# VH-VL binders against LON peptidase N-terminal domain and RING finger protein 1 (LONRF1), part 13

Target 1, 211 residues: LON peptidase N-terminal domain and RING finger protein 1 (LONRF1), of Homo sapiens (Human) (q17rb8r558to768)
Amino acid sequence: TAELSHLTKNVPIFVCTMAYPTVPCPLHVFEPRYRLMIRRSIQTGTKQFGMCVSDTQNSFADYGCMLQIRNVHFLPDGRSVVDTVGGKRFRVLKRGMKDGYCTADIEYLEDVKVENEDEIKNLRELHDLVYSQACSWFQNLRDRFRSQILQHFGSMPEREENLQAAPNGPAWCWWLLAVLPVDPRYQLSVLSMKSLKERLTKIQHILTYFS

## First folded at step 18 (VH-VL)

Design w_gn (from n_gn with heavy chain S56T I58K, light chain S30K)
Fold by ESMFold2 at other seeds, fold request of step 19:
Structure w_gn (fold): chain C 211 residues (1-211), chain A 123 residues (1-123), chain B 107 residues (1-107)
Amino acid sequence: as target 1 above (211 residues)
Amino acid sequence: EVQLVESGGDLVQPGGSLRLSCAASGFTFSSYSMNWVRQAPGKGLEWVSFISNSGTNKYYADSVKGRFTISRDNAKKSLYLQMTSLRAEDTAVYYCAREGYVPGGRTEWFDPWGQGTLVTVSS
Amino acid sequence: EIVMTQSPATLSVSPGERATLSCRASQSVKSNLAWYQQKPGQAPRRLIYGASTRATGIPARFSGSGSGTEFTLTISSLQSEDFAIYYCQQYNYWPLTFGGGTKVEIK
């Protein structure tokens, strides 16, 4: 079984927005602290950093998602365009600072697999139902909004044959959460879930609200 | 049924060493951070050590730092506490405790606790 | 290190009456506070987490309230099995710390 825990101590944290596993997160970087942070990530070969949304009571939220750097483009105006995609989700254990940017000790999160055959069948039934609801929601959007989502996020990922193959569960769930206009507290709650059933149930409630 | 069973408590002399074990069952052990908590006879509770789900982050109370080492074996569903340079004030019941779970919140509370194993350090 | 102070040290209460236990933190721990019950010769049992959320299987007579630095555990209509020592624990900061305990005794 592959080692899933890589960088877990003093992880550099970009404090900006919500990121999700498998979802692209393009960034415009011009702040010296974040340019330094990204340069260090490239130079050390890790090519990743954590993304967390800001928190009024702390400097950043208790949950986040690692971003994998795919490419960096330097612009004439001094900005950098950083092409990233979401990787592992994590929980913050302990906060720190380094050279003006936030850091954290973290633990990675992944779904707990259900192995009981009856539970697997029930999970597949729930999954197929919620996936159908998500497709219906997306197709019923006004053309302008659907086009914007396709341009920025691409098509909804195809449902997966084995629902529990990936450590974070089906990619379409994360795509949907990225495009839905939901409250950050809902987003953080779902990001933290270790159960695909919990995640699907929450997504179903959200989709019902928009029906 | 979630269970935690500690073992390895014993009578040892000051300066001695002892290794505590905790066998876990009834849950996905590798998905939870784990802790040791101790209680001296007739006294309150004291957090001793923490280890993250993968084992890569470890924290210790100042009273044991440098003398105790927490570890885990996820394949064997086991948590360990290696104690060295033991002192009389380390005399306590040592509890194995699983970290809690709640979506979106902090989880560093304990559920469940084992029944404990007694460590006595005396001449 | 966050100091957790529980009061009173001992609370004498008659069966069927209300018990009110206090826990104070030396700094704000937001709502990251848990309560435990411990009976003689037994391991602690979690009652409340998040300051006010009852854990699964805990009777409704147990309730928690408070945030920041001041917290309360209330036991309405005490039962014979509720006479025990109660501990609060903060989990907002490392190291994790407990209060000194409140012993609830039969009056």
Scores: ipSAE 0.883, ipTM 0.938, lowest interface PAE 0.6, mean pLDDT 92
Fold by ESMFold2, fold request of step 19:
Structure w_gn (fold): chain C 211 residues (1-211), chain A 123 residues (1-123), chain B 107 residues (1-107)
Amino acid sequence: as target 1 above (211 residues)
Amino acid sequence: EVQLVESGGDLVQPGGSLRLSCAASGFTFSSYSMNWVRQAPGKGLEWVSFISNSGTNKYYADSVKGRFTISRDNAKKSLYLQMTSLRAEDTAVYYCAREGYVPGGRTEWFDPWGQGTLVTVSS
Amino acid sequence: EIVMTQSPATLSVSPGERATLSCRASQSVKSNLAWYQQKPGQAPRRLIYGASTRATGIPARFSGSGSGTEFTLTISSLQSEDFAIYYCQQYNYWPLTFGGGTKVEIK
């Protein structure tokens, strides 16, 4: 299980879209190179690959998210419907190529925990405020937009009792970032953050803009 | 206060071995990639080796490949450089350096640096 | 391997005047360029990263500019504590490489 969850060398990279921890990422796989990559991940038992957006100056962005394969359904025309969910965030260390698809050496990212009791209190206050703002924003959406979000992304995850238990921070933050219309460079910046305070602050700025 | 303290520098004969250590404090060591950088007396800076935050990816300058091994112990907040087959041109002050952090960008600059430890290779 | 070339090797400048240091990369390193200051007997200190971002605690008289292959460090009003050797370093490619340094000395 350690091998399956700790792949860091020559990690296969799907270059397509932004993925976030805990967020579903359904894929339609039609390119031969990615069909090969997916088949290999299943056959080797790892059942995961990295997802990165494309980059004009590099083949793909410096940050991404691992996708865990939940199901694969083959279509008669040779395409596959791949049901995935986001796992660990990562930084690309060095790029490579294998059999037509990109690979990378990577390092995984996780939030740095705050230990000071006053800082923990301030973090909880900020979290609760921003969570309430997120709920209010979602509640005030037009019914059509809200139902489209629910259909595509599911329900907003519930707030978590221990804000710092998960290595990527609260799941609702990632869900919200996935549903908000945010520029890819900003998305990559947030994906790379090691501070829950930074992430909550950025989310608050976005929500305040829409209020 | 973020601190890096190197130790283990010594006088060694050519062909000898030496192990450098770097003790880290004041930051979450396991969250940062680490590097060794050296400076020969009166000369410029040369990057020696890199190790990722988990220790699973390691890179080396061509001048030391096959002779030096970087490692880390995140529980002990320690970085190491095992040097073997030492040569006169390995004589230098060896610095432990923490990799930088900036959201969304490349981070392979160094902040902070340790005080350095001197390795002298002479017969 | 990316060769970083610094010029001049030595720059003589009077206190209060502007110092301009050049760093050239053998191929584009985008903005993945850092500057360091080193005084005798001391470890290097980071000044600039991302070509132009001043690190925390670095005085405003230090500024970095450039991208691609050409980079400049400017000290707008040289202070007595600024006489040191300055190194540039690229971090776009492995291996990481430094320039040869520019010694800034009192004229």
Scores: ipSAE 0.880, ipTM 0.938, lowest interface PAE 0.6, mean pLDDT 92

